# Miniprotein binders against q96jn8r1131to1294, part 189

Target 1, 164 residues: q96jn8r1131to1294
Amino acid sequence: TLEFLENHGKNILLSNGNRTATRVASYNQGIVVINQPLVPQLLVQVRIDFLNRQWTSSLVLGVITCAPERLNFPASACALKRAAWLLRGRGVFHNGLKICEKFGPNLDTCPEGTILGLRLDSSGGLHLHVNGVDQGVAVPDVPQPCHALVDLYGQCEQVTIVNP

## First folded at step 16 (miniprotein)

Design c43
Fold by ESMFold2-Fast, scan of step 16:
Structure c43 (fold): chain B 164 residues (1-164), chain A 83 residues (1-83)
Amino acid sequence: as target 1 above (164 residues)
Amino acid sequence: SKEEDLFKEAEEFAKLALEMLEQGDYMYAAEYYLLAAEEALEAGNPELAFKYARKAIELAKKSGNEEFLKEAKELLKKIKKEL
């Protein structure tokens, strides 16, 4: 079954059989990664459990192509330049570049209870799903193997992996 | 050397801060200037640390986060002792 890797950002506490990630301090150091590669047909879903509206930015979702099991995670996913394709706010980012200006909903405004999903199609296109609705291809031709990443940044203090 | 590595890290964080600022994300920009200031201080450059900490305070005020502003001001006090 899907779980968060035990290697994670230093402010994360895993619970619920490593299916719930809680950021227990500050606003950063909240990166978690799913325990198996994101392969075509696999839909990885997380539910936003708790938001602290004191912060302005919120969670980031995406994929990384580096091996996550022993990675020394940076303070935020944005520092994973070449290895990461990230959805943040309304943008899609790779290597510090905004490659799509407005894709899907604004992740900084998604409420508690929102279910966010990542899936690869058979052509290597990365899809975002929001409450069961496929938003389309955010990133074409993602290099493989790749791993689903959630950065519990700012507002987002807790997420839980949910089964379909 | 360790100090050379810390100086390089400070410059990398400052570059990330500028990228976030260009994208209009004041919270990320403030964070990365704060990290740049910390690395600059540990590298033995309190003048550069002061410059970055001042940028972090300015951007933290724009983000409206009092806890972030408190953290940045605490770092500034530490930097001033080394000047």
Scores: ipSAE 0.461, ipTM 0.725, lowest interface PAE 2.0, mean pLDDT 88

Design c44
Fold by ESMFold2-Fast, scan of step 16:
Structure c44 (fold): chain B 164 residues (1-164), chain A 83 residues (1-83)
Amino acid sequence: as target 1 above (164 residues)
Amino acid sequence: SKEEDLFKEAEEFAKLALEMLENGDYMYAAEYYLLAAEEALEAGNPELAFKYARKAIELAKKSGNEEFLKEAKELLKKIKKEL
């Protein structure tokens, strides 16, 4: 069953059988990674449970192609300069560089209760799903194996893995 | 050397901060400047750390996040002790 890895950012507390991640301090150090590789057609979904509007930016999600189990996570996912493809705000980023200006909805404005999903298609294209709606291919030809990552940054202080 | 590696990381974080700033991402820009300040301090350059921490404080004010501003000011206080 899908769970968050016990290796995570310093400000994360896992609960609910490692299916809920809560950031208990500050605005950063909130990276979590799913315990299984994102294989084609597997839809990994998280629900936004709690937003603290003291902060202006919100969660980031995407994939990494390095082994996450003993990775020393940076303070924020956007500091990952290698092996990372991220969705932040309306942008798509590869290793810290913006590769697409506008893709899907603005993640900084998604309300509590939003369900965000990541899926690889049969050609290795990374898809974002928002409340069950496929937004299309954000990143083509993602190298494998890769792992789904969520950064509980800024406003987003809690997410829970939900089944399709 | 370790100091050279830390200095290079400080410069890379400062470069990322500028990219975030150009896009109006004040919160990410402030975070990168804070990281640059920490690396500069560890590299033995408190003057550079002070400059980056000041940029982080300015951007934290623009982001409107009082708690983050407090954290940035605490780092600046630590940096001043080394000057």
Scores: ipSAE 0.022, ipTM 0.398, lowest interface PAE 6.2, mean pLDDT 84

Design c45
Fold by ESMFold2-Fast, scan of step 16:
Structure c45 (fold): chain B 164 residues (1-164), chain A 83 residues (1-83)
Amino acid sequence: as target 1 above (164 residues)
Amino acid sequence: SKEEDLFKEAEEFAKLALEMLEHGDYMYAAEYYLLAAEEALEAGNPELAFKYARKAIELAKKSGNEEFLKEAKELLKKIKKEL
C-alpha cells in the first residue's frame, strides 16, 4: 500500500493511515515522499484537498534520487538541487535549471479536487498525469531508484494519496 | 575551491530569482534570493549575502508573506554578525 514516509518536512502532519499530508504551519517545510520507489508502471496519485489563497505559489511534484528515509529535508524542494527533478508551475526543473518551459497545466492554478499523478514508463521517462490524463514525458531517463515527492508549498496545505 | 563553488551557487540562485521576478512569482523569487544569501554567507562574502537578504525581505513585503519575512530577518541578523 502506498503511504507517505514518516520522515517528512517539519510542518507536516500525517493522518488517514499516512495517506493524507497536511501542512499545519507557515508556507514551507512541507515536503513528503512516497514510502516505496517509483518503479515502471506504478502510478502514484495525490488529490489536492485544501488550498489557501493567501499564498501565490502552490505545490511542487517530482522525484528524488537520494534515500529519503533519514534525509534532513530543506525548507522547500527547490533546495534539493541535483537529487531532484521537479514540476513547478508550468516548468520542469533540475538543479535550479529550467529544463522545460511549458509542460502540462500550471500547477499554481490547479483547483481543489485535482488529482495529480507521477509514473515512470518502461524507458525511465517520468510522466505527469492530471485528472487521469497523461501529459507526456516531463523528464527522460530518470536515475533509479527514485521516489515520488510532493512539496506542499504555499497555497497547497493538504493532499491525499488516491488509488487508481 | 569550496568558496568558489558556493559563490557560483549564489550567483545561479540570484539569476533564478530574477527569472521568477520576470514571471511575477514573488514567493519563489524571495526564496531564491534567500538561498543566494545563504550560499554567499557560507562562501565568506557577508556583503553579498546582505544584498541578497535585503532583496528577499523586499519581495516578502510585496507578497504579504509575514512568515517568510520573519525567516529572512533572522538570516539578516546572522549576516550582520559576520559583517
Scores: ipSAE 0.215, ipTM 0.585, lowest interface PAE 3.5, mean pLDDT 86

Design c46
Fold by ESMFold2-Fast, scan of step 16:
Structure c46 (fold): chain B 164 residues (1-164), chain A 83 residues (1-83)
Amino acid sequence: as target 1 above (164 residues)
Amino acid sequence: SKEEDLFKEAEEFAKLALEMLEMGDYMYAAEYYLLAAEEALEAGNPELAFKYARKAIELAKKSGNEEFLKEAKELLKKIKKEL
């Protein structure tokens, strides 16, 4: 079964059998990673449970290619650089750079109840799913193994893993 | 040249910070300026690091992000020791 790893950002509290992640302080230190590699055709989904409108930016999701079990997580996913491909707002980012201007909906404006999914296709393309709808390939040829990552940054204070 | 590349990561984070500012995303703009300052300091350019850290502090003050402001001020203390 899919769970969030016990190794996570310091402001995270896991509950519901490690399927719910809550950021209990501040606006950052909220990175969580799924407990198994994102293999082709596996759909990993999280639901946005709670948004705090005090903050203007919101969650980031994507993949990392480094081993997450003992990783010393930075304050936010944008500091991960070469090991991470990230979807933030409408942009796709890698190595501290914006590699795509507009992809999918604006993640900073997704409401509570939105279900966001990540999936690799058979050729290694990373797909974003929003409420069951495939948005297409955000990143081609993702290196493997890779792990699905959610950064509960800013507005997004709680997510829960949901089954397809 | 290698000298042109010494501060490349800092400049790329600063470019992202400007893009975030243009989009009105002040929290990530401040974050990217702080990352730019850290990279500039690591690359041996404390003057450039100081410039970026000050910009991060200004944006944090405008947004009222007191926790980020404390983090940025701690980096500024490290930068000042290298100036």
Scores: ipSAE 0.159, ipTM 0.530, lowest interface PAE 4.3, mean pLDDT 85

Design c47
Fold by ESMFold2-Fast, scan of step 16:
Structure c47 (fold): chain B 164 residues (1-164), chain A 83 residues (1-83)
Amino acid sequence: as target 1 above (164 residues)
Amino acid sequence: SKEEDLFKEAEEFAKLALEMLELGDYMYAAEYYLLAAEEALEAGNPELAFKYARKAIELAKKSGNEEFLKEAKELLKKIKKEL
């Protein structure tokens, strides 16, 4: 029963029982957060439904360690520094710093239909899954509790939560 | 102080913008310069804010991002009022 929280970026419209997020304006203000904490072994997956190629950058995935229910979301996930670990392009970022240069595929070039997943292993390592394939540990020992975040930035205008 | 913290934050965002430029990511580079401009303005440095807002506008034009260009121009008007 995974859903996107009703607290989200102002350009987001939720549909399909809060399992589909659509950015209805601009290129930003598109942050959504999963309604349950990302606990070990829970695999959260989203499918890229629609890409608008007038923009150059695309979605960001990650986790935040602050409580999301009443958070005033910034215009983009890149403004969430200390409380966020983000996968953007091919980089892994924390506190605005690139902590890994080349991890997984380039998220700015993933096509429509790509399924992206986030999972914590039993040691607290954050894994990225792409079309069912585990890319390995992007971030070791993520602080808990944490929450899975998707930023529908730029090209990515729609995602849907999908079951494993 | 809060103003010193905001000034440092403006510098951090400007550094991130340069990294994005090296990668050819004009859209994120523009976003980081816009964030740098906002923090510089709040820190009481409208001259630095003007510099960063101008960079954001140039990159937004290069990326073809019309909505971002609008946002950057609105911030520039606010900055000019403080100059």
Scores: ipSAE 0.051, ipTM 0.453, lowest interface PAE 5.3, mean pLDDT 84

Design c48
Fold by ESMFold2-Fast, scan of step 16:
Structure c48 (fold): chain B 164 residues (1-164), chain A 83 residues (1-83)
Amino acid sequence: as target 1 above (164 residues)
Amino acid sequence: SKEEDLFKEAEEFAKLALEMLETGDYMYAAEYYLLAAEEALEAGNPELAFKYARKAIELAKKSGNEEFLKEAKELLKKIKKEL
């Protein structure tokens, strides 16, 4: 059963059997990680439950290839300088460097109820799924093992893991 | 020189802030300027830290981030003590 790890950003509260993550303060310190490695064919999905429209930027999702159980998370996922591939807005980022200008829909504009998914294909390509629709390969050849990460940044104050 | 490298981290964050400004990401731009100010202060350049902290405050006002604005103003108080 998929759950968020007990190790998370300082502003996160886990509930619903560690399947719901709520950012209870500020706009940052909202990183959560799935409790199992993202292996090929596993589709990890989260639903956007609550957006605070006072903020302009929203959630970030992606993968990290370092062990997350004892990781000291930075204030935002975009500050990760090693072993991180992230989707933010329409950009794709590797260790803080933008490697693609426009990929998929703008994540800063996804409404409440949107289901976002991450999946590795058999060749190690990282796919983004939006409301069940595969957006294609955002990142080829992701090193393994890797772990799915969600950063409840800015607008996004709550997400829940949902089954495919 | 090695002395010139003391401010490299601050300059790197300032460049990232500029990139965020170009895409209209005022929240990230403000955050990167605040990080640039912290690095400049740590490296012993409170004048540079002051410039970056002021940019962070201006962008925080644009983004409507009152919590960040409070944090940036607290850093500015620390910087002023070193001037």
Scores: ipSAE 0.096, ipTM 0.477, lowest interface PAE 4.8, mean pLDDT 84

Design c49
Fold by ESMFold2-Fast, scan of step 16:
Structure c49 (fold): chain B 164 residues (1-164), chain A 83 residues (1-83)
Amino acid sequence: as target 1 above (164 residues)
Amino acid sequence: SKEEDLFKEAEEFAKLALEMLERDDYMYAAEYYLLAAEEALEAGNPELAFKYARKAIELAKKSGNEEFLKEAKELLKKIKKEL
């Protein structure tokens, strides 16, 4: 059973058997990580439950390759640098570099109810799924082991893990 | 060296801040400048850290992010002690 790790950003409250993450304060300190490694063909999905339009930017998702169980998470996923490959807005980022300008939909504009998925293919390519539709390879050759990460940044104050 | 790596990270964060500004994303632009300021301070360049922290504060005011403004002001206090 997929769950968010009990180690998470300081503003996160887990509920629903650790399958729902709520950011209860501010706009940051909202990083959550899935409890199991993202192995090939495993589809990890989260649903956007609540957006606060006070903020302009929204959630980030991707993978982290360092051990997350006791990591002291930074305020924002963008500070993770080499340890993370991140999808933010329409961009793909790694190690402080934008490695793709436009990939998939703009994550800053996805409405409540959107289901976002991450999956590794057999060649180690990271795929984004949006409402069940594979957007293609965002990141080739992701180092393993890696874990799916969601940063409940800005507008996105709640997500829930959903099964396919 | 670690100081050289932190200086490179400060430059990379500042570059990302400019990219966010081009798309009118003031929240991420402010955050990237604050991250650039933190790395510049750790790299031993408080003058550069001060410049980036000031940019972060101005952008936070533009975005109406009062919580961020508080964080940025706390970093500015640390930077001023090193000037």
Scores: ipSAE 0.168, ipTM 0.555, lowest interface PAE 4.4, mean pLDDT 86

Design c50
Fold by ESMFold2-Fast, scan of step 16:
Structure c50 (fold): chain B 164 residues (1-164), chain A 83 residues (1-83)
Amino acid sequence: as target 1 above (164 residues)
Amino acid sequence: SKEEDLFKEAEEFAKLALEMLERSDYMYAAEYYLLAAEEALEAGNPELAFKYARKAIELAKKSGNEEFLKEAKELLKKIKKEL
């Protein structure tokens, strides 16, 4: 059973058997990581439960290649640098730099109820799924092992892990 | 302080931009300044966001990246609405 790791950003509270993450303060310090490595064909999905329109940007999804169990998470996933490949807004980012301009829908405008998924294909390509629809390869040849990450940034204050 | 902590991420991206400038990586410096501007705006400091967005635009012009320049100008318009 997939769960969020107990090690997470300091503004996060876990509930629902560690399957729901809520950011209880501010706009940042909201990084959570799935409790198992993202192995090929495993589809990890989260549903956006609550959006606070006070903020401009929204959640970030991606993978990290460092061990998350004891990591001191930064305030934003973008600060993870070399260890992270991230989908933010309409862009794909690595090492804090934008490596793809327009990929998939704008994550800053996805409404409550949207289900976002991450999956590795057999060649190590990272796929984004939106409401069950595969958006294609966002990042080719992701180093393994890697771990699925959600940054409850800005508008996104709550997500829940959803089974297919 | 809490207020100090709210802008720390923007300052960290600005420091990364300065490191890229030292290496003459103008495109990467511009991208880090744009990230600094976005963080400052989210933190509720449109004045700081405006400062960083202007630096990003200046560097993008020197690099000749028209798509990035368009994106940076759109963020600047959003920041100006908050000023």
Scores: ipSAE 0.005, ipTM 0.184, lowest interface PAE 9.7, mean pLDDT 82

Design c51
Fold by ESMFold2-Fast, scan of step 16:
Structure c51 (fold): chain B 164 residues (1-164), chain A 83 residues (1-83)
Amino acid sequence: as target 1 above (164 residues)
Amino acid sequence: SKEEDLFKEAEEFAKLALEMLERGNYMYAAEYYLLAAEEALEAGNPELAFKYARKAIELAKKSGNEEFLKEAKELLKKIKKEL
C-alpha cells in the first residue's frame, strides 16, 4: 500500500491514511515522499485535488536517491543539491540544474483532477504519465534505490495518491 | 549545532542562487535567495536574512513573479522584527 512518509515538509498535513497531502500554509515547505522505493514497473500516481490561483507556479514531481526517512527537507524541492531529478513546469532538473528545456506538458498549467504518474522502465528510465498517457523518458539511468517525490509548491495545495 | 547546520544551508542556497543568476534564470535565483533568507533567519542571523531577502525581492521584481514578491515581503516583515 502506497502512502506518503511521515517525514515531510513543515507545511504538510497528511490525512486519508497518509494518502492525501495538504499544504496548509504559504506557497512552500510542501515536499512529500512515497513510502516505498520506486522499483521498475511500479506506477506511482497522484491526483491534483486543489489549486490556489493566487500563486503562479505549481507542483514539482520527481525522484530522490537519498534515504527520505532521515532527510531534512528544504523549503523547495528545487533546492535539493544532490541525488534529485525533478520535473517543474516544462523543465527537467538534476540537483537544481536544468538539463532539458521542454519535456511533456507544462506542470504549472495542469488543472484540478489531473493524474500525474512516475514509473521506472526496465532500463532505469524515469517516465512521466499524465492522465494515463506516457510522456516518454524524462531521465535515463536513474540510480536505485530511488523514491518518488512530490513538492506541493505554489498553486498546488492538495494531492491524493490514486491507484492505477 | 542545528543553528550551524542552518547557517551552512543558507550559504549553500546562496551559492545555488548565484549559479542560477549566471544562467540568466532570475526566477530560480529569487527562490534560492528566499530560501537562504529563511534559513538565515531560523539560524538567528537576521542581518544575513535581510541581505538575502532584499536580493530575492529585487530578482522577483525582475522576473515578474508576484508570488515570490509577496512571500519575500512577508519574510522581510519577520526579519525586521528581529533587527
Scores: ipSAE 0.000, ipTM 0.206, lowest interface PAE 10.6, mean pLDDT 82

Design c52
Fold by ESMFold2-Fast, scan of step 16:
Structure c52 (fold): chain B 164 residues (1-164), chain A 83 residues (1-83)
Amino acid sequence: as target 1 above (164 residues)
Amino acid sequence: SKEEDLFKEAEEFAKLALEMLERGSYMYAAEYYLLAAEEALEAGNPELAFKYARKAIELAKKSGNEEFLKEAKELLKKIKKEL
């Protein structure tokens, strides 16, 4: 069963059997990681439960290739300088640098109820799924093992893991 | 050399902030500058921390993010006590 790890950003509160993550303060310190490696064909999905329109930017999701259980998370996933492939807005980022200008929908504008998914294909390509629709390969050849990460940044104050 | 590592981290965050700024990502640029300020302060360089915290405040004002602006101003108060 998929859960968020107990090691998470300091503004996160886990509930619902560690399947719901709520950011209880500010706009940052909201990184959560799935408790199992993202193995090929595993579809990890989260639903956006609550958006606070006080903030401009919204959630970031992606993968990290370092061990998450003891990782000291920065305030924002975008500050991860190594071992990170992230989707933010319409951009794809590797270690803080934009490697693709336009991929998928703008994550800063996804409404409450949107289901976002991450999946590795058999060739190690990282796919984004939006409301069940595969957006294609955002990142080819992701090193393994890797772990799915969600940063409840800005507008996004709550997400829940949803089964396929 | 924890101080040396933190100083390097501050400069790296400042570089990321500049890259975000050049791409028009003001909120992320502000956050990276605030991270740079925190790392510089921990490394014992309050002058560098002051420089970065001021940049973070300027960008936070431009982005209209009131809660971040509050946090940035609180860090600036801590930095000023060390100057």
Scores: ipSAE 0.011, ipTM 0.292, lowest interface PAE 9.3, mean pLDDT 82

Design c53
Fold by ESMFold2-Fast, scan of step 16:
Structure c53 (fold): chain B 164 residues (1-164), chain A 83 residues (1-83)
Amino acid sequence: as target 1 above (164 residues)
Amino acid sequence: SKEEDLFKEAEEFAKLALEMLERGTYMYAAEYYLLAAEEALEAGNPELAFKYARKAIELAKKSGNEEFLKEAKELLKKIKKEL
């Protein structure tokens, strides 16, 4: 069973058997990581439960290739210095460097109820799924093991892990 | 060597901040500058920390994020004690 790790950003409160993450303060310090490596064909999905439109940017989704259990998370996933591939807005980022200008839908505009998924294909390509629809390969050849990460940044104050 | 590593981290965050400015994402740029300020302070360079914290405050004002602005101003007070 998939759960969020107890090691998370300081503004996160886990509930619902560690399957729901709520950011209880500010706009940042909201990084959570899935408790199991993202192995090929495993689809990890989260549902956007609550958006606070006081903020302009929203959640960031991606993978890290370092061990997350004792990682000291920065205030924002975008500040991860290495071993990180992130989807923010319409961009794809590797260690802070934008590697794709326009991929998939704008994550800053996804409404409450949207289900976002991450999956590795058999060639190590990282796929984004939106409401069950595969958006294609965002990042080719992601090193393994890797771990799915969600940053409850800005607007996004709550997500819940959902089963396929 | 530890000071050298922290200084490199401060430089990397400052470079990321500049990249975020090029994109027009002022809130992310402000956050990277604040991280650069924290690392510079830990590296024993409060003058550099002060410069980065000021930049973070300017960008936070442009983004309209009052809560972040409050946090950035609080860090600036800590930096001033080391000057």
Scores: ipSAE 0.000, ipTM 0.180, lowest interface PAE 11.4, mean pLDDT 81

Design c54
Fold by ESMFold2-Fast, scan of step 16:
Structure c54 (fold): chain B 164 residues (1-164), chain A 83 residues (1-83)
Amino acid sequence: as target 1 above (164 residues)
Amino acid sequence: SKEEDLFKEAEEFAKLALEMLERGEYMYAAEYYLLAAEEALEAGNPELAFKYARKAIELAKKSGNEEFLKEAKELLKKIKKEL
């Protein structure tokens, strides 16, 4: 069963059998990682449960290709120096550098109840799904194994893993 | 304190930007300064955010990245509303 790992940002509290992540302080230190590698055709989904609009930016999601169990997480996912591909706002980022300006919807404006999904296709392309709709290939040929990551940044204070 | 921790976190990106700048990696430095500006804004410090956004814009001009300049200028508009 899909769960968030015990290794997470220091402001995270896990509940609901490690399927719900809540950021209990500040606006950052909210990185969580799925407990199993993202293998081709597996769709990992999270639902946005709660947005605090005192903050301006919102969640980031993507993949990392390093082992997550002992990873020392920075305050924000975009500070990850090692093999990390992230979607933030409308941008696609690799190790903190923007590699695509405009992909999919603006993640900073997704409302509560939005279901966001990550999936690898058979060629290793990383896809974003928004409420079941495939946005296309954000990153081609992601190295494997890789792990799905969510950064509960800014507005996004709670997410829950959702089964198909 | 909470406010000191938030300030320190924003400065973490600024330190990474300086590291990249020392290496002559102007585009990397610009990206990290923009991240520092965003964190400073979220932390409730628009003055610091403005300082970092300006540095990001200056470094991006040196690298000639028009798309990044557009993004940085849009963040600057948000920052100015809070100044």
Scores: ipSAE 0.013, ipTM 0.322, lowest interface PAE 7.4, mean pLDDT 83

Design c55
Fold by ESMFold2-Fast, scan of step 16:
Structure c55 (fold): chain B 164 residues (1-164), chain A 83 residues (1-83)
Amino acid sequence: as target 1 above (164 residues)
Amino acid sequence: SKEEDLFKEAEEFAKLALEMLERGDFMYAAEYYLLAAEEALEAGNPELAFKYARKAIELAKKSGNEEFLKEAKELLKKIKKEL
């Protein structure tokens, strides 16, 4: 079963059998990683449970290709310097740098109840799904193994893993 | 060259820092300045790295993030050794 790893950002509290992640302080230090590699055809989905709208930025989704079990997480996923591909706002980022100006909907505006999904296709393309709708390939040829990551940044204070 | 590529990455991180400032996201702005400083230092430009590290420290103080402030101060110590 899919769970969040026990290794996570320091402001995270896991509950609901490690399927719910809550950021309990500040607006950062909220990185969580799924406990299994993102293999082709596996759809990993999270639901946005709670938004604090005092912040303009929100949840970041993506993949990392480094081993997550003992990784020292930075304050934000955008500071990951090695082998990270992230979807933030409307952009696609590789190791902190923007590689695509506009992809999919603006993640900073997704309301509570939105279900966001990550999936690799058979060719290694990383797809974003929003409320069950495939947004297309955000990143081609993702190196493997890779691991799905969620950064509960800014507005997003709680997410829960949901089955397809 | 590798130095030219790292310099360009430093400039792109600095540009992203300015975009974050436009949104009032002091912590993301500080983070991107810290990344810009690290790339500038690796590119062999400690003067530019010093400039970006100072901006990161200023913005980290505004955000109240003690861990990021600590990281920025440690980088500043490394940069000063190269000046």
Scores: ipSAE 0.128, ipTM 0.455, lowest interface PAE 4.1, mean pLDDT 84

Design c56
Fold by ESMFold2-Fast, scan of step 16:
Structure c56 (fold): chain B 164 residues (1-164), chain A 83 residues (1-83)
Amino acid sequence: as target 1 above (164 residues)
Amino acid sequence: SKEEDLFKEAEEFAKLALEMLERGDHMYAAEYYLLAAEEALEAGNPELAFKYARKAIELAKKSGNEEFLKEAKELLKKIKKEL
C-alpha cells in the first residue's frame, strides 16, 4: 500500500493513514516522499486537495535517488541538487539545470482536484500523468532505485495519494 | 580550481534566482538567493553570503512574504557574526 514516508518536511502533517499530506505552516518545508521505490509499472498518483492563493508558485513533483528515510529535507526540493529530477511549473530540472523548457501543463496553474501521476516505463523513462493522460517522457533513463516525491510548495497545501 | 569549487553551489543557486526573476517568479527567486547565501556562508565567504541574503530580503519585501522575511533575517544575523 502506497503511503507517504514518516520522514518529511517540518511543516507537514500526515493523516488518512499517511495517505494525505498537509502543509500546516508557511509556504515551504513541505517535501513528502512515497514509502516505496518507483519501479517500472508502478503509477504513483496524488490529487491536489487544497490551494492557498496567497502564494504564486505551486507544487513540484519528481524523483530523488538518495535514500529518503533518514534524509534531512531542505526547505524546498530545488535544494536537493544532483539527487533530484524535478517538474516545476513548465520546466524539468536536474541539479539546478533546466533540462526541458516546456513539458506538460504549467504545474503552477493546476486547479484543486487535479490528479498528478509519476510512472517509469520499461526503459526507465519518467512519465508525468495529468488527470489520467500521459504527458510523455519528462526524463529518460532515471537512475534506480528512485523515489517519487512531492514538494507542497506555495499554493499547494494538501495532497492525497489516489489509487490508479 | 579549489577556489572556484568552494563557491560553485552558491553561484549555481544565484543563477537559478536570476532565471526565476526572468520568469517573474519572485517567491522562487528569493528562495534561491537565500540558498545561495547559505552555501556562501558555509563555504566561508560571508561577504558573498551578505550580498545574496540582502537580495533575498529585497525580493521578499516586495512580495509581502512575512514568514520568508523572518527566515532571511535570521540568516543575516548569522552572516553578520562572521563579517
Scores: ipSAE 0.255, ipTM 0.596, lowest interface PAE 3.4, mean pLDDT 86

